# VHH binders against q9y6x5: the designs that were tried, part 244

Target 1, 379 residues: q9y6x5
Amino acid sequence: LPPKLLLVSFDGFRADYLKNYEFPHLQNFIKEGVLVEHVKNVFITKTFPNHYSIVTGLYEESHGIVANSMYDAVTKKHFSDSNDKDPFWWNEAVPIWVTNQLQENRSSAAAMWPGTDVPIHDTISSYFMNYNSSVSFEERLNNITMWLNNSNPPVTFATLYWEEPDASGHKYGPEDKENMSRVLKKIDDLIGDLVQRLKMLGLWENLNVIITSDHGMTQCSQDRLINLDSCIDHSYYTLIDLSPVAAILPKINRTEVYNKLKNCSPHMNVYLKEDIPNRFYYQHNDRIQPIILVADEGWTIVLNESSQKLGDHGYDNSLPSMHPFLAAHGPAFHKGYKHSTINIVDIYPMMCHILGLKPHPNNGTFGHTKCLLVDQWCI
Short names: E, the ipSAE of ESMFold2; O, the ipSAE of OpenDDE; V2, 0.75 times the mean of E and O plus 0.25 times the DockQ between their complexes.

## First folded at step 10 (VHH)

Design K8 (framework vhh_surovatamig_d1)
Fold by ESMFold2-Fast, scan of step 10:
Structure K8 (fold): chain B 379 residues (1-379), chain A 125 residues (1-125)
Amino acid sequence: as target 1 above (379 residues)
Amino acid sequence: EVQLVESGGGLVQPGGSLRLSCAASGFTFSDYAMSWVRQAPGKGLEWVATIKQSGSETDYVDSVKGRFTISRDNAKKSLYLQMNSLRAEDTAVYYCAAKYRYYTAFYEPKSYDYRGQGTLVTVSS
């Protein structure tokens, strides 16, 4: 029987929430599995880029989903979470569900993971749900478990996505202990429901389950705003993405726009595309705009207005506040093992190994995840 | 052609009530989460309330919780905001707004796909 893997994402689950709040169901999952305390995500630390990096093992400049809002100057196409279904945006990489379906006689299943309701290289997940935020966690789980048990060819790779705690992290900020405690307890209860459902259906002992996230969350404030309108008039540029990483498309000479922005705020770095730090791996893609603005942690870029976001992400990926965690359980994983840090791009080659797939060329390093796996030894 | 047309605004005394309506056309209303966002004189846009596609889940900004109720009628392609115990600080132009996907947070008013022309609510003696 082929190995099976379920990949679960709770959007915006900051790693240090595990130390500051109680998660009895998640801790029980970890006790019989593995925990990676910090996952260093890709820059920009946003939902679409990092979800696609998890399933491709590529930096954003290589897989082409470089932000939650994008513009392509050649085709004049726009990308957003409300306009994400054009395969054009996703075709610069091959996600694991496509590889799973093409290399072996196997099926993939998906409940709302970004990209899974889009045909990529003319291949869509064998079973999928069109994205709809009103669909409950229980309905997503019911469909995934049905497909895992009742499919031919067998479903060997399944994904499940949930929007919390990201939505509440934005609304309340991560420092709101009262509201975040309620939200995180609900998530822990959903993890309990997941484990119970898998046990009830006889899937638990033979299924590999990864629980992870795409990014963390940091506290924002009305006292930490960068008003872009104080530095440059709207007639000089087109705004492709705003905060905390602004993507600027100049309408006049690029150097003139740069000069108007470079001294705008001590809490914002302004880069010409070729000057973006190499450590970001955020330069070699036409969807990255000619000028990029990067706000300091907790600072929000605005256009002569306030922001209701009390929490945000998208900041420098070296910041611990931007890091999620990874927990896993199943026949491929050790029991009771704790690991410090991996890169988010390392998840893809690890998953390919578990499923017996040949990975496409990627930026991950299999050696970084070897200690998590029972069939490997650490050097 | 997408249209969102708000109505029901007007002058009301503090402690009074108003019901705002929004009529939608040009898109599949039942596929969209719907929100009310407002702009007070001299201030920026503020998210007020959201209702998901089926109408089963609602969320509110803290300052209106217990006073405002958002609802929808998918058959009539209409969104409503019942506003009770109105305060002077509720004075604003109220816009209905539509959002198809929530991979990103909806608390940012600029994140919406469609927004109407607005209806003015003035709370004054």
Scores: ipSAE 0.426, ipTM 0.751, lowest interface PAE 3.6, mean pLDDT 92

Design K9 (framework vhh_surovatamig_d1; at its last look DockQ between E and O 0.61; V2 from the best seeds 0.00; counts 0 for: pae E 4.9 > 2)
Fold by ESMFold2-Fast, scan of step 10:
Structure K9 (fold): chain B 379 residues (1-379), chain A 125 residues (1-125)
Amino acid sequence: as target 1 above (379 residues)
Amino acid sequence: EVQLVESGGGLVQPGGSLRLSCAASGFTFSDYAMSWVRQAPGKGLEWVATIKQSGSETDYVDSVKGRFTISRDNAKKSLYLQMNSLRAEDTAVYYCAAKYRYWTAFYEPKSYDYRGQGTLVTVSS
């Protein structure tokens, strides 16, 4: 029986939501599987970068998706969440679905995971859905389970992406217990639907399922704004990305722009590219701009305007509020095991091991996840 | 040539109603999430309401929830905003805005791909 893996992401699912809200379906999943309580994601703690790190095992400077908005100084191309289909942006790494299709003549299936509707190294997921935020979780699940059960060559790797609780986290903030309770209850019900569908189709006992997320969420406020326009005129720079990590492309001398920004706010760190802390692994890529501004947790960078965001992410990856969790169930995983922390880049080599694939060189360490797996010696 | 043309603005008494329309051309309307964003005198842009590509999901800023209804007609390539129980604080220029491949951008009015020229709504004092 060839090993199969379904990778599910609920965008913006902060790890400590598991401690503060009830998840009966997710807890039943964990009881017979494994839980990693914190996953230390990559910097910048944003959707596109971290989703690509999960499936490549690489830091952002290595895989090239360094933000949700990017500029490449060499080609003068722009990337955004509305202009993300150019393969140029994704070709600095090989995601696991490409490796899965090329090494073993297997199929991959995808419902909305970032990058899966783009040909990467001339290879697109065998089955995929073009990104459309209107498509229901049920329709995504129906397509994924149909493809897992009815494909030749067999679908051995499948991905499923859902936009919540990120969208509600931004709108209400993670401290809005009433609204977040409602949203998280709906997500738990979707997890129940997922498990029930897999059981109904006879897939549950032989399928490895990973449920994870790309980042967390922190509370923002109109009382915590950094007005960039108060320190520097628009004529001195081009803004590539704004908040909470601003990417600044100087139109004048870089040192002059840096000096104008350095004292802009006590709630923001200003870095020349070569001075970005090594621990971020966010320096060695042409898509990282000459000056980077990093806001303190809960602070929003604005351009002489208010912000409607009550929650945000993108902050320092050492912050627990930025961390997601990972839960998994299936024949590859122990039952009832809890692990404290792994790095998000460790997920890729673990998934390659489960699928019998040779991983491309990566920043993950297989040893960090071996205690989760039944075929590995732990202790 | 992409165009978003708003209409239906005007002067209205407090407690009154207005229906805004936006006619879209030059792009595949059904592939875009659509929003209404507004700018009150002397203030920045504020997101008001969003409707997803199929029209199945809507979202609103809390101050208008229950008073405003966003809708779309993909066959007619049109977006609407039904505004009821209007208040003085609703006075603003209202813009139709379009976002391709909508991920998480409704709270960022400047992140939209296209925006119309606006229609003025004045709620008389």
Scores: ipSAE 0.707, ipTM 0.881, lowest interface PAE 1.9, mean pLDDT 93
Fold by ESMFold2, look of step 11:
Structure K9 (fold): chain B 379 residues (1-379), chain A 125 residues (1-125)
Amino acid sequence: as target 1 above (379 residues)
Amino acid sequence: EVQLVESGGGLVQPGGSLRLSCAASGFTFSDYAMSWVRQAPGKGLEWVATIKQSGSETDYVDSVKGRFTISRDNAKKSLYLQMNSLRAEDTAVYYCAAKYRYWTAFYEPKSYDYRGQGTLVTVSS
C-alpha cells in the first residue's frame, strides 16, 4: 500500500510540558515511536506562520505568511485570523497537501490546519473542513479517519489541527500548574482517543502519525508591560500587529518614528527592517513592515496600561519557552528513539521523503531527521 | 452594514440583577464566536465572557463565574448576558463583540472583528 501520513498539531504545546506534566497516552505513543524533545521553530513564533513553515519547509520571509496580521501596501489587502481566505497571501509557497494530491492516484484531507480551506495555486485540499472553532476534536477525527479509509483516489496525506493548549496557555500562563494540569490531561485524553480510533479502524500499524505543535508559551504579567502610548503619538504610524512583535508602518519619516521608539523600553528591541538579525530569516518580504519591535520574553507591548494575557508567544525563536516538540509513530519511524532537536523547517523534507514526494526548494535539511527513520543510515 | 446593538443596561443596587441583550445584523451570526467585553471608569477594556458559535461552549473571567451567564439565540441573531449578584466592581460599559473563524486571543479585546457602542451598567446604592 502507498505510504500514508497523518500530521497532527496541538497548538501552543510547549516542549517542557512533557517533563512537567503526566501524559500516559502520549508517553505510550512515544515509547512505540520517536520523540524530538525540542523543535526550533521560526521567527515570529506565531500560529499561522509556523503552521505554514511546517508544511512548506520555508522561513516566513520565503512563504509570505509573516504574521497573524499583515498588510500589503500595493494591493491595500489586509490579512488576519478572521480574514485569511484570499489565496494572495498563501500563494508564495506550495504546501505539502497540494504537491501530494497532484500526484497520480493520491488525495489529501484536512481538518482545519491553517490554509487547508484556501485554494492555493487554484488547488484546495481534496477533502477539508472549513474552519470553525466550535467543531469538536471527535468530529475532526471522525472526518479524517473516514477520508483515510473511504476515498478514491486514496488519501495519503491528512492533517488535523486542535486549538489547545494554546488558548488555555494564553488565559492562564504556562506556570499555572493547577489549570494547565487540567487542560493538558484533557489533551492527553484526546491523544488516547486518536490512537484508539486508529487501532479500531485498522489504520494504526500502517499509518505514519506525527504529533507536533507550532510553538510554546511564556508567562506574562501585569508587571511586564511596554506602553507604546508613552513613547509615540498614534498619528505617526499605522499599527499592523502589536505583541510581542509589533509591526510598525510609519506615517511620517521612518527615522523620526524609529528615534521615538528606540529608547521606549529597555525590555524591547527596535529594528529597522534592514537591521533585523540575520538569524531570524525575517527581512526579505514586502509584508514585513519597515520597523518591528521585539519584546523581551514575558513582556507585553500594549497601547493601554493593562493586559489580561497571562501567557503569550511570538518571541525570539532561540528561547526554549517558544519551542514545541515532535513525536511520531508508524512504519517509517524507529521505536523508542529520542532525539534532542531539529528545526521546524526540517519536518517538510522528512514528510516528503516518507510520502515519496519531490520537495519544492525549501530551508529544511533532510539529514537532520535521518535518525528518526528506519530506512536511513544514522551514524 | 454590520451592527451590534446592546441594550438592558441601567442603574441597579448591589446584589441586584440585569439582563443585557445584543442584536446583531449585517453578518452571518452563527459563524461568529460572541463575547461580552467591559470597560470600567478609568480602566482599559476587560474580557468578561465568551460563547462559541454553537452556543454549548462558554468561558468566563474568574471574577464573574457563578454570577453571570452568557447565552445566544442564533435564530434571533441575539447575544445575552444574565448578570446576577451584581457588585460595585461590575460598574462598566458593556460591549458585545464578535470574532470570526479562529480566535485564541479572545481575552484580548482588540482582537474582535466587530464591537458595539456599549450599554452602561451602574451598580450603586
Scores: ipSAE 0.282, ipTM 0.717, lowest interface PAE 4.9, mean pLDDT 92
Fold by OpenDDE, look of step 11:
Structure K9 (fold): chain B 379 residues (1-379), chain A 125 residues (1-125)
Amino acid sequence: as target 1 above (379 residues)
Amino acid sequence: EVQLVESGGGLVQPGGSLRLSCAASGFTFSDYAMSWVRQAPGKGLEWVATIKQSGSETDYVDSVKGRFTISRDNAKKSLYLQMNSLRAEDTAVYYCAAKYRYWTAFYEPKSYDYRGQGTLVTVSS
């Protein structure tokens, strides 16, 4: 049987949730499979960019999805979470579902994973759902498992996306034990449903399943706000993206804008594009704006208003609070093995290996995941 | 063209009631969670209430719980806010707003896909 892989994302599932909350179903999943405790994601630590990094193995500067909100100065196009359907934004990379889809006797399926409802390089998954947040997890799961089980050509790669615990993390903050316990219990129950569904369909033993997330969540506060209006008049720039990494498009001299912002707050770093730290791999793309502002962990950039969010993400990707986890189960993976850390871009070459696909050039390191795989030597 | 048009605002005494309406057009109304946000004089935008697509799930800012009720009619592409026991601090321009994805919480007033021009509610004796 050709190898099959289901990639599942629970948005905003911070890695240390596994230590601070109970997950009976997920723990059983892990016990029978593998766990990577911390996944270092890409900068910025936002939803669109990191989900695309998972499936391309590329840093954001390379795959071109550099934020949830983008602006291209040449075409004057805008990208946002409500305006993401133009292939222009996605075509700087080839995601794994396209690679898989183009193989003989294979097809791809997708349930609302970012970019999957857009033809990329003139290719779209044979089976996909247009994004609709109102569609239940159950319906998404039912479609995915139906396609995995009954499609011809067979679906050999599928992806499933769910919006929690990110939305709730924003509302309650990750440190709200009472509310987040409730939210995370629901997530664990959904994982239970997923496992049960796979077992019922006879897929559990033969399907490789990866459960991961794109980023974590940090605690925010009304006491930790950075008001840009205190530093610069809004007429001097266009805001392309705001918090916690603001993208600034100057309307006046860039240097003047920079000088007005550079000392705006001790809790915010201001970078000219060429001075962005190399470790971010966030420089070599025209969609990155001339100036970026990076708030410290837990600080929120605002414009003459307060934020009602108690949690946020997008911060420095070296922060543990920004890191998700990865768990996996299936014939390709060991049982009862735990690994400390990988980079999020490492997932792509691993998935390619599992599926027998030739990977496109990428920033991942296959060697980082070898210990997870039964057919590889662990160094 | 996407349009959200609020109505029903006006002057009311403390303890009084108003019902706001929002008429939506130019997008698939039933696919969006809808919210009311408000901006009081001299203050920033504040999230007030959200109703999800099906209409069965609602959420409110604490200060309006028990007094305000958000509802929707998908067939009429309309959003409503019943405001009872109004207080002076409820004085604001009220905006109807639509959200497609939940990646950004409803509680961030600037993170909506669409927003109307607003209707003024003044609570004064």
Scores: ipSAE 0.448, ipTM 0.781, lowest interface PAE 1.6, mean pLDDT 94
ESMFold2 (binder alone), look of step 11: mean pLDDT 84; pTM 0.851

Design L1 (framework vhh_8dlx_2; at its last look DockQ between E and O 0.53; V2 from the best seeds 0.00; counts 0 for: pae E 2.8 > 2)
Fold by ESMFold2, look of step 11:
Structure L1 (fold): chain B 379 residues (1-379), chain A 125 residues (1-125)
Amino acid sequence: as target 1 above (379 residues)
Amino acid sequence: EVQLVESGGGVVQPGRSLRLSCAASGFTFDDYAMHWVRQAPGKGLEWIGNIYESGSTFYNPSLKSLVTISRDDSTNTLYLQMNSLRAEDTAIYYCARGYTVYLRSGEYQTKFDYWGKGTLVTVSS
C-alpha cells in the first residue's frame, strides 16, 4: 500500500514569523509532527527557482529555472510569470511528480505549484489546475483531496501552492506588525481548514503532509533605492531581471558595461558571471547572464522610477530573512521533533524516500533529513 | 454607491501651495489604497502617487519633491498637498480607488476601479 505525500507551499513565509506571530493551528500541526526551524534555500531567493529546487533537489544552475525572469539568447525565448508554459525552460530537470506518475499504478496531482501545468519531458501532472491566482484556497484544497481519494491509478504525490504571505509581504513589508498579523492569522486559519478537511475525509492518519515555503521576506524602504539609470544608459544593455538581483545582458563590450556599473552604489555587488561567489552555486547555466547585480539586504534596484514594494526577496541565501521553515506530519515523521536547519535541496531526496522513488541525480543529502523520519536512525 | 468627490481646486499663483481633498463614501475607506492622478490640458493621464491603508506613500519620481499624499481615516478623506506650483501643474486632479496586485513573480500591477469627477487647478500669474 503505497505511501502518500502532500506538499504544501505558502509563498514567502519567513521562518521567524513562527516566533514573532501567533499560529495556534500551525503550532498544533508542528506539535504532532516535526519542525525544521530554518531551511537554507537556493540563490537567487525567488519563487520559481526555489519551488523547482524543492521538487528536483537541484541548485538553480542545474535545473535551469535561474530566476523569475529569464532570457535565452540562442532561442530568443523569454520566461516570466505570464510566459512560463514553454517546456524548454523546465526540461533541464525531472521534478518529483513526473518521476512519481511514471511508476506503475501511481499518479500525481497538483494545485498551482510552479511547473505543474507544463508538460515537462512530455509529461504533465496527472491531475492539475492551470495557474489562476483568483482560485480560492478552498477550491485548490477540494480538488487535491478529491484527487487523493478518487483516482485510478491512485494519487500518491500531491502538491498545493498558495500565494500568501508573499503578496502581502511585498505590499506591507515583514515589519508591519498590524497588517502582517492579520495576513498571517488568515494563513493559520487556512492551515486549520486544511487539517480539518483531511480529518473529515479520512486522509489525516495515512497521508504525509509537508508545509513549507520557498523563501522569506526583508523590509524595503523608499530611502534604500539604487537608481540604475543614474549609472548607465539603457542603450548599453538589455535588462533581463531587475531587483534585487539584476540580470544584465551587455549590448556593448562586457568589460565596458561592468566598469560603468561596478562603482554605481556601495549597496550593490557587481559580478561578472565567472566571479559569482562559488557558495551561490549560480554560474554554470547559459541562462545566467554575463553580469549580475546583487543588492544588499533591504535595498531595491530601480530604474528612474519609484518602487511599490515595501518587502522583497531574492537576496543572498545566507541571510536569515530569506529562509523559510518546514513542518511535516504523517506516518513517516516523528512526533514532537524540532530540527534546526536543512538545505532546501535536501527536501527532494527525503520526499523520494518517503514515496519509495529512486531520486534523479541531485544536490540534496538524504542524511540531513534522517532525524525527521521514523524509519531512520538519527545519527 | 462608491463616491469620490474632489475639492480644493481653483486659480493659484506660481510658487504657491495648494491642498486638495477627496471625500470618499460607499466603502470601507481604511481598507483601500487611494491614488491621485492628473490630466493637463490636451495631455494624457499622469499618475501622481498613492497612499496605502497603512499610510505608506509612493510617488511619481518626477513629482516626488513637490507633492505629499495623506489620508484621514476618521473622516474618509484623501489629501494632496502640492508645493511650489508651476504653470505646468495646471490640470484636472482626480482621486481614484485602486489596488496593487503582487504576482508570484514579485512583479506588481496597479488596477483602478473607481474615479472621482476631478477638481480643476489652474496655475497662472
Scores: ipSAE 0.318, ipTM 0.681, lowest interface PAE 2.8, mean pLDDT 92
Fold by OpenDDE, look of step 11:
Structure L1 (fold): chain B 379 residues (1-379), chain A 125 residues (1-125)
Amino acid sequence: as target 1 above (379 residues)
Amino acid sequence: EVQLVESGGGVVQPGRSLRLSCAASGFTFDDYAMHWVRQAPGKGLEWIGNIYESGSTFYNPSLKSLVTISRDDSTNTLYLQMNSLRAEDTAIYYCARGYTVYLRSGEYQTKFDYWGKGTLVTVSS
């Protein structure tokens, strides 16, 4: 049988949740497969960028999805949650489902993974769902497993996306033990449903399944606010993205804007685009604005407007609170193996290997995942 | 039926303090975030702050130093403590019930589905 791979994302699943909460279904999944305890994601640690990095193996500056909100000065186009379907934004890279879809006797499927409902390079998955947050996990799972089981050409790569625990993390904050326990229990139950469904369909032994996430979550507070309006008049710039990484488009001299912001708060680093730290790999794209503000962990950049989040993400990708995990099961993976850490971009070359696809140029290192795979030598 | 009723408004001199109350009924009060909003004469609505069901509070940065929001879930009452009142604080003050909207990008927004009728606060010498 041709190799098959299901990639599942639970948005905002912080890695240390696995240590602080009980996950009987997920732990069983891990016991029969592999675990990467920490995945270092890409900067900025936001949903659209990191999901696209998983499936392209590229840093954000390379695949072009550099934030959840973007602005292109040449075309004057805007990218946002409500405006994400223009191929213009996605076409700077080739995601794995496109590569897979273009193969002979193969097809791709997607349940609401970012970018999967957009024709990228004039290619879209044979089976996909338009994003709708009201659609249950069960319905998404039913569609994905149906496609994996009954499609012709066969679906050999599928993605499944779920909004939790990110939504709840924002609402309650990750430190709310009572509410987050409830939320995370539901997530574990969904994983149980996933496994049970695959077993019922006879897919469990032959399907490779990766369960991962795009980022973690940090606790926010009213006591940790950075008000830009205290530092600079809003008429002097356009705000492209706000918190915790603000993207600033100056309306006056950039240096003047920079000077007004550079000392705004001891809990915020202000970078000219050319001075953004190299370790972020967040410089070489026209969609990155001239000035970037990066708040410290747990600090929120605000204007004279409401602040609504008790938890947030998007911070420095070196912070443990921003890191997700990766678990996997299937014929390609070992059983009962745990690994400490990989980079999120390393997932792409691994998936390509599993599927027998030639990877596009990427920033991942296949060597980082060799120990997870049964057909590779582990040093 | 959901009902919100503000009280405690009136005429007060500059520099004084005032405490507003909002009595809630017709819903499970402790399941909702509650908000204070005001509207000055000739101006639009201005968000003051909110208190979550957890008890956590957020404030408009421009007003943070002057206001405190609290709630008593046993009496279904929302409070707004205002200190050092100024002429520019003259407004109709509303309490509102909030609900949250999650966007896949991580956007988390609060909207209002129910409002009180408001209570007038006039700050004058």
Scores: ipSAE 0.416, ipTM 0.726, lowest interface PAE 1.2, mean pLDDT 94
Fold by ESMFold2-Fast, scan of step 10:
Structure L1 (fold): chain B 379 residues (1-379), chain A 125 residues (1-125)
Amino acid sequence: as target 1 above (379 residues)
Amino acid sequence: EVQLVESGGGVVQPGRSLRLSCAASGFTFDDYAMHWVRQAPGKGLEWIGNIYESGSTFYNPSLKSLVTISRDDSTNTLYLQMNSLRAEDTAIYYCARGYTVYLRSGEYQTKFDYWGKGTLVTVSS
């Protein structure tokens, strides 16, 4: 039978939560599997960009989902939560479920992973759920396990997405130990339910399961706000994205807009597109705006208003607070192995190897993940 | 039936202080974040601030030094204390019940489901 893989994301699961809270079910999962303690994500450290990087192995400038709100200078189209199902935005890359369906004559299944409810290169996940935040984890899991059994062609790649702990991280902030303890205990219980369900259905011993996340979370404050209206009038620019990375489209001379912004706050960096640091891999795409503002960790950019978020992400991807973890269990993985760090783009070529797929050109390095795999030698 | 009733508005001289009240009924008051929003003549809505069920307060940075929001859960009452009133503070002041919406993209936004009818504050010299 062909290898099977279930990829699970808990949105906003900061890596160091594992060291500061108890996860008995996740620890049981890891004892017979592998743990990568830190995953270095891509810039910007936001949900849509990083979820798409996991399944394509590409930097944001290469896969085209460069933010949660975008403007394409060539076509004059705008992307937001209201039109996220327009295939135009997702067509600059080929995600793994598309490759899985086209190369191997196999099916894919999806419970709400970003992009799976969109036809990409005229191919949509064989089985999928339209996004609806009110659908329980249990219902998502029941659909995924149903599709993993008795499908023809067989489902060999499945994805499962859950919004926590990101939603609570925004509301309470990661330093609220009382509220975060409650939220994280609930997530650990869901991991226990996942493992129990797979065991009950006879799937556990032959299924590869990856549990990961797209980014972390940092503490914000009403005392750490950057008011953009104090720098520049709204008539001079169109705002494409606001915080913590602001995307500025000038309506007047670009140099004049840049000069008004560059000395406005000591807690943000202002870049002309050409001057964005090479280490971000965030420059070569028409959806990246002529001027980008990058707030320092824990600072929020606002328009003459307050931010009610006590936690946020989107900051510099070198920050440990922005990093998730990766845990995995199954026939492809070693048992009881711990690894320090991989890049989030490395997950894609590893998953292609597990499934026997030829990866599309990507920014990942297979060598970074080979020590996790039983069929590879870690020298 | 959810009701929010503002009171305490009127004519006040520049530089003075004023306290507004909002009486809430028809729901469990201590389970909700409560907001103050104002609208000056000929202008749009301006968010003033809110107070969570925990008692934590958040303010519009332009107004933080001038206002204080508090609540009394025993009487289901929300308060807005305003100091050093200016002519620019002339507006209709609204009490609103808030909730947060978590979007598909992971963006976090505040929405309002119930509003009071407002109370007029006129600052004149």
Scores: ipSAE 0.448, ipTM 0.749, lowest interface PAE 1.8, mean pLDDT 92
ESMFold2 (binder alone), look of step 11: mean pLDDT 82; pTM 0.804

